# VH-VL binders against b0r6t4: the designs that were tried, part 5

Target 1, 212 residues: b0r6t4
Amino acid sequence: MARFGVDEAGKGPVLGSMFAAAVAGDPAAVPDGVADSKRLSADRRAELDDRVRASMRVGVAEVPVDRIDDPETDMNTLTVAAQADALGRVVADGMAGYVDAGDVNEQRFGRRVANRVAADVAVTAEHGADDEYDLVAAASIVAKVARDAHVDALAAAFDADIGSGYPSDSTTREFLAAYVREHGELPECARASWQTSRDALGAAEQSALDEF

## First folded at step 16 (VH-VL)

Design q3
Fold by ESMFold2, fold request of step 19:
Order: C-alpha cells, then sequence, then structure tokens
Structure q3 (fold): chain C 212 residues (1-212), chain A 123 residues (1-123), chain B 107 residues (1-107)
C-alpha cells in the first residue's frame, strides 16, 4: 500500500536555499541503507538518491534566499509550505504518511502541512521522523542531495570555494568576509537576515571607518 | 513530551541583578521562538520580551518597562533560554514564565508554558 | 499599544452553566486573538488561537468567536475543572498584550 515521507534540508546554512522532499510509494520498496542518512558521505547519499528516484515517486520544493529573508515570513511557516509543496506533487486522496516536524508542536505542524495539500491525506508529524521511518529517511536523503547540488551550483556561479554554506564552516565565513570587503555588500546567495551575514557587514563597516 | 522548566528565581534587593534559566526538552529547541511572560502576585499577565530562532535572525524585542535592563539570550547547544535582569525594581516582582511562541496567519501565540519561577524584589 | 478589556472581571456560575466572557481591543486586530485558562497556582494554558481555532487537546465545550475589536469565549457546559481565570491576548502586534482576566468562580 502506498505511503509517504517528507523532510527538509538546509535550514541551518547562511548561504543558499532550503529544500523539502517527499517520497511516496510502497514502504517495502525503499532502498536499503536510507536509515543511516546522517552518517552518509556525499557519494553514498547520491547513490541512494538515484535508487530512491528509481523506485519511488519523488517531489522536491525549493525555498530561495529571498523568501527566507522576507520579514513577512518565518522559517517554520516556510518549512510547512515547502513540505506541503513537495508532498502535493506525489500524493493522491486517501494516502497516509509521516513528515519530520519542523516546529515545536507536532500536531500543529502536521495540521498546517495537511491543510496546504489539495489531496485528502492523513499526515502524522513527529520530531525525528527521519530516524524512525524509512520513507522519511529517504526524503531526507533526497532533500540533502538537492541541497548539495545547489551548493555546487553556487560555488560554480561565484567561481569560488564557498564551503558548505554553514556558519560553522570557516571556508564559508572567509568567503562572506572577503566578498563583503571587496564588493561592499553581501553576495546574493547569503541570507541577509541572519546573524552571520550581519556580522560580516558590521566587520566591513568597522574596517572602512578605521581607514578614514 | 514538551517541557519547559524555569529556575533562578529568588529574593533580590532593588538595583540588584538576577539571571533566570529555562531548560527545554521534547522538541528541537533551535526551531523555537521563545518568550518571557510575567505575572505580579494577584495580577494579570504581562509580556516581557522574546527571542526568535537563529533561522529568523535571533532578534529580540522587549516591553518598554524592561527595555535596557533585561536581556534575553539563548544557548541552543544546551536547549536553554535565559533572562538577565539588571537594575531590578520592586515592580519587577512577579512569577516569570518561559513560553514557546509561534506565528500563524500573522498572529503571535504562546502554546507551551513552564511552571514559572518567582522573583521578589524587596528592600 | 493595543489595550485589551475583558468583561466581566469575575462571575459566579454552577456546573452545567453556559458561560460567556467578552474581550474588546482598543483597535482592530482582525482575528489575531488567543484565549488562555489559568487554574489557581498553575501556569496559563492555551485554549483558542486565531479567535476561533481550538488548540489540540482542549475540550470541545470551549469555543471562540469574533473579529476586529469584539471577541467572545464560550464554555457551553461548565465543568468542575473550568473554575479558573481566563485571559484574552491580542496577537496582532508588539507589544503583545493581555486582558486583565475574568475569574470564574463556583456558586
Amino acid sequence: as target 1 above (212 residues)
Amino acid sequence: EVQLVESGGGLVKPGGSLRLSCAASGFRFSDAWMSWVRQAPGKGLEWVGRIKSKYDGETTDYAAPVQGRFTISRDDSKNTLYLQMNSLKTEDTAVYYCTTEWRESSGYYFDYWGQGTLVTVSS
Amino acid sequence: DVQMTQSPSSLSASVGDRVTITCRASQGISSALAWYQQRPGKAPNLLIYDASSLESGVPSRFSGSGSGTDFTLTISTLQPEDFATYYCQQANSFPLTFGQGTKVEIK
């Protein structure tokens, strides 16, 4: 019987988009090895992504930096919208499944996702669902691979090593600092509303004042 | 099960300082917007201030009576919300609650509440 | 700042009674209103958000209505556990503000 799983990747980076993915199909058809998604190398994730897409229905939704920075939004609402968008691409009336709860309140998150999907579906939201349900783990892999590809495309577009895009990555912080120093503004892939971006702008303003 | 547990309340003299903590469990703390709400003995509820998640800029807002005296911070690695209270006044005497805050349909609401911790400011 | 005025400040009622509490905002807040219950010695508990949406786990005897400036909480058949103080909260803009409370007491 057909079920679904939904997850997102890329809430934490200062660079680039967030992605949600939905995977639908027979749970027995989920490829072996998806349960280890947090410990997978990028190559292993790409291999599993190929297998998931070969055996399952897959939907992906992107939330770009402009939406993330919009003051009329918030990340938890954007996560709901992205998961609902991805899910809506793969489900039909009467399907049931699990989503990874991207909010404090599981019941609220599940309600909000279900309400945004046109098909009549039964959504169960749980914290850590990607650790418990193979379809959610598969969705996690798909979302992470979409994020990985996005980061590669950004690096190519800037002709630069941008690191992982996470604030904790020194390559990412160095890219931001250098870009702001050289251009006087954030790169368009940076989430301007984030502390890491504000710090990079602040440091550049301090340097400019010291020069004068 | 979501739990919020405040601690750090006590007796302090006017002009003193006190730091409250709120230990959170049962959810991904980094997703949460957090607020402090207080209630003076025998009185109603008063919003004190809030801090957004890191994903929404980790910005803070404060009620006018506490602006410049109170500082809200968070440590996501410890799942803990803090309220640093400086230059305390007798009118700051209250039970202090930590709450989770969410935004939906442009409204802002509080769904989970801790048990509260009493702060008494008296000479 | 948006001021919230509740009526009545207190009331006495019996188990089984229908109880109605009103809340008025000093300016329009659309449907951005919440209701909280606070039992003696306990933290507040969310009942209703967005004027009429029932929080998960809240009994169906609670309902909310209204928009703009005038809002109502109704308890259709009062139960022993419903003797508490009720607060409305405008959710539209900062600072977030509460009504002064309505104490529902046993007759």
Scores: ipSAE 0.845, ipTM 0.917, lowest interface PAE 0.9, mean pLDDT 94
Fold by OpenDDE, last read:
Formats: structure tokens, sequence, C-alpha cells
Structure q3 (fold): chain C 212 residues (1-212), chain A 123 residues (1-123), chain B 107 residues (1-107)
């Protein structure tokens, strides 16, 4: 019976979009070596992504920065919406599968995702589903590869090394700091609601005051 | 299973300070918005304040009676929520509950609760 | 702030009874209302959210209705474990506020 797995990547970064991916098909057809995307190199993820796309049905959804920063929504709601969007692209009535739970309540998360999918599907949400179900692991890889490509495109657009986009990445922090010093505002790809962004703006403001 | 365990309550004099902790388990803590709700002895429930997740800016909101005196914070690496209470008053005496906060449609709800920790402010 | 007023403050009932508790908001809160149950010496438990949605694991004898300013919690057939204090909570705006509570006691 056809199954699906859904996961997301890019929830934590200060730069760029978040991505959700859905993978549908026979769990037995999932390529060997598929695992949590964070445990694989970028090159290995890309290789596995190609293999997954060659053998499975794949859907990808993007949540842009302006939606992430929208005060009328929240990350959990956006995660549900993104997963549902990705899932809706690959499922049909009667299908069942697993999604990586982004809610405190797994059952609630699954319900919320299912309710946003037009097709009548059975969604089971679990924390750490990418470690338990191969289709979810595959979805995790696809989402991460989409995220990686997005970050590469941003770097190219700025003609700069922006790092991974995560707050813990010194390259990302340095990029933000430099950009704000130069332009007096955040880059369009920066999530303004993040503390990292606020810190960059605050630092630039302080520097300006010190020079005055 | 979701579990919330409050600690740090006790007896303190007016003007004193306490820090409450809430240890969370059974879910990805970093995804959760968290709130504090208190209940004076024999009285009803009163919302104290909340903190959003790091994915939503970790912004905080407080009830007017505790604004400027209480501070809510979190350590996601420790799965712990905190309530720093300064300049305590006798009317702050209550059982303090930590709760997960969840948004559905246009509403904010408390789906999981700890068993609470008692704070007594008395001379 | 939105004030929530419950009625009655207390009631006595017997096992098997139909129990109705009302909650009124000082202003319109759409369907952003929750009901909680608190048994003696225990933490509150969520029963109903979004005015009428039953929380997972809550018995079907509990139901919520209403919108705007007037809301109702109904227990169709009171069970021994239902003797508790019930609170409504407006979930529409901050600060979040609760009703004063309704104590359901055994007759």
Amino acid sequence: as target 1 above (212 residues)
Amino acid sequence: EVQLVESGGGLVKPGGSLRLSCAASGFRFSDAWMSWVRQAPGKGLEWVGRIKSKYDGETTDYAAPVQGRFTISRDDSKNTLYLQMNSLKTEDTAVYYCTTEWRESSGYYFDYWGQGTLVTVSS
Amino acid sequence: DVQMTQSPSSLSASVGDRVTITCRASQGISSALAWYQQRPGKAPNLLIYDASSLESGVPSRFSGSGSGTDFTLTISTLQPEDFATYYCQQANSFPLTFGQGTKVEIK
C-alpha cells in the first residue's frame, strides 16, 4: 500500500525560507542510506535526493521570510501549512503515512496537517519520525537539499558568503552585522523576528551612537 | 508522555525574590510556547505571563500585576522554563503552574499543565 | 481587559444529571473560549477549546457551545469523577483571563 512521509528543514535559521517535503511511494523502494539529513554531508544528501526523486513521488513547499515574520501567524502553524502543502502535491484519497511532529501534541499536529490536505488521508504525527520511518527520512533529505539550494542562491544573489543561515554560524552573524552596518537595515532574506536580527540592528545602532 | 514539573516554590518575605523552574519532557520543548498561570489559595486561575518559542522571537507578555517585577525566560538546551519573581508581594501568594500554550484558529489555549509549586509571601 | 463571568458560582447535582454552566465575556471573543476542569488538589485540565472542540481524551459527555459573548459547557450525564471546579477562559486577547469558576458539588 502506498505510504508517505513528511518533514521540514530551515525552521531555525535567521536567513532564508523554510521548506517542507513530502515523499510518497513504497517504503521498500526508499534508497539505502537514507537517514536524518543533519547527519549527512551536503554532497551525500544531494546524491540521495536524486535517488529519492528517481523512485518516489516528491512534493516541496516553501515558507518565505515575509510569512515567517508575519505577526498574525506562528512557526507551528506555518509548519503545519507547509507540510500540508507539500503532502497535498503527492497524495490521493485513502493514502496513509507519517509526518515529523512540530507540535507538543503529536495527535493534534497530525490532525491539523490532515485537515489542510484536500485528499482524505490518514496522517500520523510523531516526534523524531525521521529516525523511525524511511519515507520521513527521505522527506527530511529532500527538504534539506531544497534548503541548501535556497541558501546557495541567496549567497549568489549577495555575492557573499552568508554561511548556513543559522544563528550559531559565525559566518551568518558576520554577514548580517556587515550588511546592517553598510545598509542600515536587514537584508530581505533575514527573519526580522529573530533575536539574531535584532542583535545585528542593535549593534549597528550602538556603533553609530559611539561615532557621533 | 508530556510532563511538566515545577519547582522553586517556598516561603519568602515581602520584597524578596524567588526563581521558579519548570522542567519539560515528552516533547520538543523548543517548539512550545509556554505560560505561567497562578492560583491563590481558595481562588480562581490567573494568567501570569508567557514566552514564545525561539522560532517566534522568544517574546514575552505579562499580566499587569506582575509587569516589571516578574521575568519569564527559557533554556531550550535544558528543556526548562523559568519565572524570576522580584519585589514579591503578599498578593503574589499562589500555586504557580507552568503550561504549554497552543494557538488554534484565533485562540490561545493551555493544553498541558504541571502540578504546580506553592509560593507563599508572608512577613 | 476582557472579564469572564460564570454562572452559577456553584451548583449541587447528582450522578446522572445533566449539568449546564454558562460563561459570559464582557466583549466579543468570537469562538476563542476554553473550558477547564480542576479536581480538588489537582492541576486544571483542558476540556474544550475553540468554544466547541473537544480536547483529545475528554469524554464525549462534555460539550461546549456558543460564540461572541455567551458560552455554555454541558455535561450530559454527570459522573462521579466530574465533581470539580470548572473554569472558562477567553483566548481571544491578552491578557488572557479566566472566569471565577463554577464548583460542581455532589447533592
Scores: ipSAE 0.887, ipTM 0.938, lowest interface PAE 0.5, mean pLDDT 96

## First folded at step 17 (VH-VL)

Design b1
Fold by OpenDDE, look of step 17:
Structure b1 (fold): chain C 212 residues (1-212), chain A 123 residues (1-123), chain B 107 residues (1-107)
Amino acid sequence: as target 1 above (212 residues)
Amino acid sequence: EVQLVESGGGLVKPGGSLRLSCAASGFRFSDAWMSWVRQAPGKGLEWVGRIKSKYDGGTTDYAAPVQGRFTISRDDSKNTLYLQMNSLKTEDTAVYYCTTEWRESSGYYFDYWGQGTLVTVSS
Amino acid sequence: DVQMTQSPSSLSASVGDRVTITCRASQGISSALAWYQQRPGKAPNLLIYDASSLESGVPSRFSGSGSGTDFTLTISTLQPEDFATYYCQQANSFPLTFGQGTKVEIK
């Protein structure tokens, strides 16, 4: 019986998009090493991503910054939509699988994902599903690799080191601070609704005031 | 299993301060919007305020009666929600519940509730 | 602020009875309406959201209907554990507000 796994990456960063990925196929055919995805290097993840794509059906969905900052939506809703979009690309009627739960209520999350998929599928949502199900772990790898590629592309576009894009990354914070000082506004790839972005803008404003 | 446990309630004089805590478990706390709802003895329910997740800006909203006196905050590393109450009034006497807040069809609902903690403001 | 008015404030019923509680909003709130049950000494429990959607784990004897300003909670066959206070809540606009409650008592 064909199964699927779904996960997302890039929920926490202040820079760039969020990605969801779906992997469908035989759980027994998942490449070795995928189950340990949290401990993998970027290069190893890329290698595993290639192997997963060569042996499984893979779907990827992107949630751009403008949608993340849209006050008419929320991250939970966007996570559901992204997972459903990715899943819809790989499933058919009668399939069943697991998704990493992004809601307080796992059952509600699963139901919401299933309701957004055109095919009649059975979706089970669990917290930490990537640690328990190989197809979800595979999906996690695919999503992370997509995220990594996105960050690399951003860095290239700015011709600058932007770091990982996470608020805890000093390189990311330094990039944002420098950009705001230079341009007086956030870069397009920055999630304006994030506290980190607001802090960067506030710091620049304060500095300007201190010069008077 | 989702669990919410309030603490920090007690007796305080008017003008005093009190800090309530809500310990969360059984879910990824950082993903959740959280609210405080209070209930005066023998009365109905009153929304106090909310805090969104950091993924939605971490912003707060308050009911008018507590605006400027109460502050809602969260520590995601500790899975804990806080309610700092300053300049307390007798009318603030109530059982205070922490709740998860969930958005559906553009509506805002409270799906999980703690047992509540009693705050009594009296001279 | 949106004011929520429940009717009745209290009612007496027997096990097996059909019970109906109404809630009226001071302005249109579409279907953004929830119903909660609170037993004595306990926290409220969500029963219905989005006016008519049954929360998971809630018995099917509970149902909600309505839109705009007028809403109804129905218990088709009252059970012993259903004697409690029920609150409606508008979920449409801030501040979020509750009805004054309806106490369902044993006849």
Scores: ipSAE 0.863, ipTM 0.931, lowest interface PAE 0.5, mean pLDDT 96
Fold by OpenDDE, fold request of step 19:
Structure b1 (fold): chain C 212 residues (1-212), chain A 123 residues (1-123), chain B 107 residues (1-107)
Amino acid sequence: as target 1 above (212 residues)
Amino acid sequence: EVQLVESGGGLVKPGGSLRLSCAASGFRFSDAWMSWVRQAPGKGLEWVGRIKSKYDGGTTDYAAPVQGRFTISRDDSKNTLYLQMNSLKTEDTAVYYCTTEWRESSGYYFDYWGQGTLVTVSS
Amino acid sequence: DVQMTQSPSSLSASVGDRVTITCRASQGISSALAWYQQRPGKAPNLLIYDASSLESGVPSRFSGSGSGTDFTLTISTLQPEDFATYYCQQANSFPLTFGQGTKVEIK
């Protein structure tokens, strides 16, 4: 039975899109060295991504910032949708595989993903699936590389160092702060619903008041 | 296995303060929306408030009876949910449950519950 | 606020009985309705969400129906472990609100 693995990257950043990736094929054919993307350098991930794409069926889905900020949805629902979208690109009836669970309830997450895929597939969701299943690990790498490329493109568009896009990244925070000071608003790539974005706006507002 | 364990309950006088904690395990806590629901002795369930995931803005909502007195917060690094209760009243006496909150078809539901911690407000 | 009214407040039944509990919302809540079971001295457990969706792990003897303002929880064949208090909850708007509960007691 053909197998698949699905994961996402970019759930936590304040800047840019989230990506989900699906990898389908023979688990035994997954390139050596595939592991959790968080354990690898960007360059190593890129290398492994190329190898995965060369040997597996790969699907990628993007969740844009405006969708993330949509109050009519939530991150869990978007994660389900993104994973299902990516998965739908690589699966056929009768396939089975694993997805990294983005819900408190693993079974519910798996069911929700499966229900959004047109093909009749068996989806098993597990927390930390990227540490247990090679195809999920591969998907994690693909998703992260897609995310990395997206961040690089944003940096190029702004002609600025925007960092990783994560709230914990001082470069990202500095970029946001500077941008808001200069323009009086968040950049389009900033997730406005994030506390980090609100903090940046608040800081700029306070500064303006102090100067008054 | 998903587990929620409340703590911090006890006896407090009216006007006093108390902070409840809810320790979560068995899932990625940072992904979860969390709510507090309370139950007065021999009474029904009453929603107290909620806090969204940081991925959804981390915002809070409160029931009117506790608005301005209670504060919900979370520490994702500790997998812990908090309920700071100030200006406590006798009618706040209840078992306080922490729950995971999940959205389905635009509805908000409580899928996992702790065993609760009793708060007694009495002079 | 949306008020939820359950009926009856209590009922007596025997093992094997068909039990029906109703819940009425003061305004339309679409299908955003949940049912919870609470056994004595225990925390509530989710039974039904989205009016008719059975939560994973919940026995198939439980079912929910309804939309808009009127909802029903049905236990097709009451089991000993089903003697408990049941609550409906509107999941449509904030503040989230519960019914007053229905206690299912042993006849």
Scores: ipSAE 0.892, ipTM 0.941, lowest interface PAE 0.5, mean pLDDT 96
Fold by ESMFold2, fold request of step 19:
Structure b1 (fold): chain C 212 residues (1-212), chain A 123 residues (1-123), chain B 107 residues (1-107)
Amino acid sequence: as target 1 above (212 residues)
Amino acid sequence: EVQLVESGGGLVKPGGSLRLSCAASGFRFSDAWMSWVRQAPGKGLEWVGRIKSKYDGGTTDYAAPVQGRFTISRDDSKNTLYLQMNSLKTEDTAVYYCTTEWRESSGYYFDYWGQGTLVTVSS
Amino acid sequence: DVQMTQSPSSLSASVGDRVTITCRASQGISSALAWYQQRPGKAPNLLIYDASSLESGVPSRFSGSGSGTDFTLTISTLQPEDFATYYCQQANSFPLTFGQGTKVEIK
């Protein structure tokens, strides 16, 4: 019977959108190599994404920065909504599958995803599901490829090296610092509610006071 | 599978300081909002404060009796929540629980609790 | 701050009894209400959230109802393991506050 897997990528970056992906179909049709998605280059992930889309149904949902920064939301609820949106694009009544749990409580996460999907589906949420189930690993690849493409588009739009978009990436922090220094505000792609963004604003303000 | 283990409680004189730790396992700690809740001996539960995940800004909120004296922090690389308690008073004597907090339908709830660590402030 | 008043403060009941505990909020909190159970010497654990939603793994003999300011926890058929203190918690606004507790003793 047809099954599904769901995951998200881009929860942790300070720059850009989060993406969720759902992959549905026969588990036996999942391309070889999906299980090592975490260590693949962006180009290799894109190749594997093409193969997944050739053999499986794929849904993708984007959560933009404006939603992430909205104080009336929270990231775990947004992860539920994104996974449910992606899943709803590919499922039919009676399907069952696994989702990567984006919350502390696995049963709660699975309940909340299922409740947001119109089709009658059986959702099992597990931490680290992308390590255990090939369909979830495939969804992880699709979500990461969507995220990779998004980062490339941001770099092109700013005509700058923005790094990976993660707070731990010094190129990303340098981009933020330079942009705030030049413009007096965060770039639109920055998650303003992140500590990294607040630090960049604070550092630029202090540097301006010290220089003038 | 989810486990929360508090440590660092003990006897402290008024005006002293103490740091509590809460070691977490069985979930992605970076996803969690975390709270401290205390219970004075023979009394009910009192919310102390909380820290949101980094994905929601990592900000803290405190109950009025502890504002300015207590500091909540977290180290996601060590899966550990901290409560730094300064200027301790006898009324801070309690069992301190770490707990996970979540928001649903605009409500805020606590689902996983540690077994607590006793702080006694006495001279 | 929203004050939470529980009643009764304690009760004694027999195995098999139906037990009802009430909780009143000092102002409207919609359905943002939780119930916790604390056995002697143990940490609290969540029973009910959002007034009436049963937490995963909690026996169906527990149920919650109410909205606005008045809420109830019902144990339909009291069991020996239900000997504990029960707390309501308003979940609507900060500071989050608890009722003073209701101790349920088995006769």
Scores: ipSAE 0.819, ipTM 0.909, lowest interface PAE 1.0, mean pLDDT 93
Fold by OpenDDE, fold request of step 19:
Structure b1 (fold): chain C 212 residues (1-212), chain A 123 residues (1-123), chain B 107 residues (1-107)
Amino acid sequence: as target 1 above (212 residues)
Amino acid sequence: EVQLVESGGGLVKPGGSLRLSCAASGFRFSDAWMSWVRQAPGKGLEWVGRIKSKYDGGTTDYAAPVQGRFTISRDDSKNTLYLQMNSLKTEDTAVYYCTTEWRESSGYYFDYWGQGTLVTVSS
Amino acid sequence: DVQMTQSPSSLSASVGDRVTITCRASQGISSALAWYQQRPGKAPNLLIYDASSLESGVPSRFSGSGSGTDFTLTISTLQPEDFATYYCQQANSFPLTFGQGTKVEIK
């Protein structure tokens, strides 16, 4: 019986979109090395992504920054929606599979994902599912590669090194700080609701005050 | 399984301060919105305040009776929620519960609760 | 603030009885209403959310209905473990507020 795995990448970054990916097929056909995806280089992930796409059905959904910053929604709801969108692209009635749970309540998360998919599917959500199920691990790789490509595209658009986009990345923080100092506002790709964004704006304001 | 364990409660004089902690386990804490709800002895439930996930800005909201006196914070690296209570009043006497909060269909709900910690403010 | 008023404040019932508790909001809250159960000396437990959605793990004898301002919690067949205090909570607007509670006691 055909199964599926779903995961997302890019919840944590202050820059850019979040991506969800769904992979459907035979778990036994998942390429070797996918299970160790957390330790893989970007290049290795890209190679595995190609192999997954060549052998499995793959769906990808993007959650843009403006949706992430929308006060009428929340990250959990957006994660559910993104996973459901990705999953809807690869499933049919009667299919069953696993998703990486983004909710405190795993069952609720699975239910919410299933309810947003048109097809009648059985969704089981588990914390850390990407470590347990090969199809979820494959989905994690696909989502990460999509995220990587997105970050590369942003860097190219700004003609600057923006780092990984994560708050802990000094390159990302430096980029934000410099951009705000120069333009007086956040770049379009910055999640304004993030503390990192607020810190960048606050720092620029403080610097301006210190000059007086 | 999801577990929330409050600590830090005790006896304090009016005008005093306490910091409550809520240790979370069994889920990815950073994903969760968290709230404090209190219950005075023999009384009903009263929402105290909330803090969103860092993924949703990490912002806080407070009930009017505690605004300016209480501060909610979180340390995701320690899976811990905090309630700093300053300028305590006798009417703040209550069992304080930490809860997980989630949003669905534009509603805000509390699905998991700790067992609570008692705060007694008395002269 | 939205005020929530429960009725009755207390009731006596026997095992096997059908029990109905009502909750009224001071203004329309759509379906953003939850019900909680609190047993003596214990923390509250979520029973119903979104007015009529049963929380996972909650027995099917519990049901919620209503929309707008008037809501009901129904226990179809009261069990010994159901003797507790029940609270409604409006989930529509801040500050979030609870009803005063309904104590279900043994007759």
Scores: ipSAE 0.895, ipTM 0.942, lowest interface PAE 0.5, mean pLDDT 96

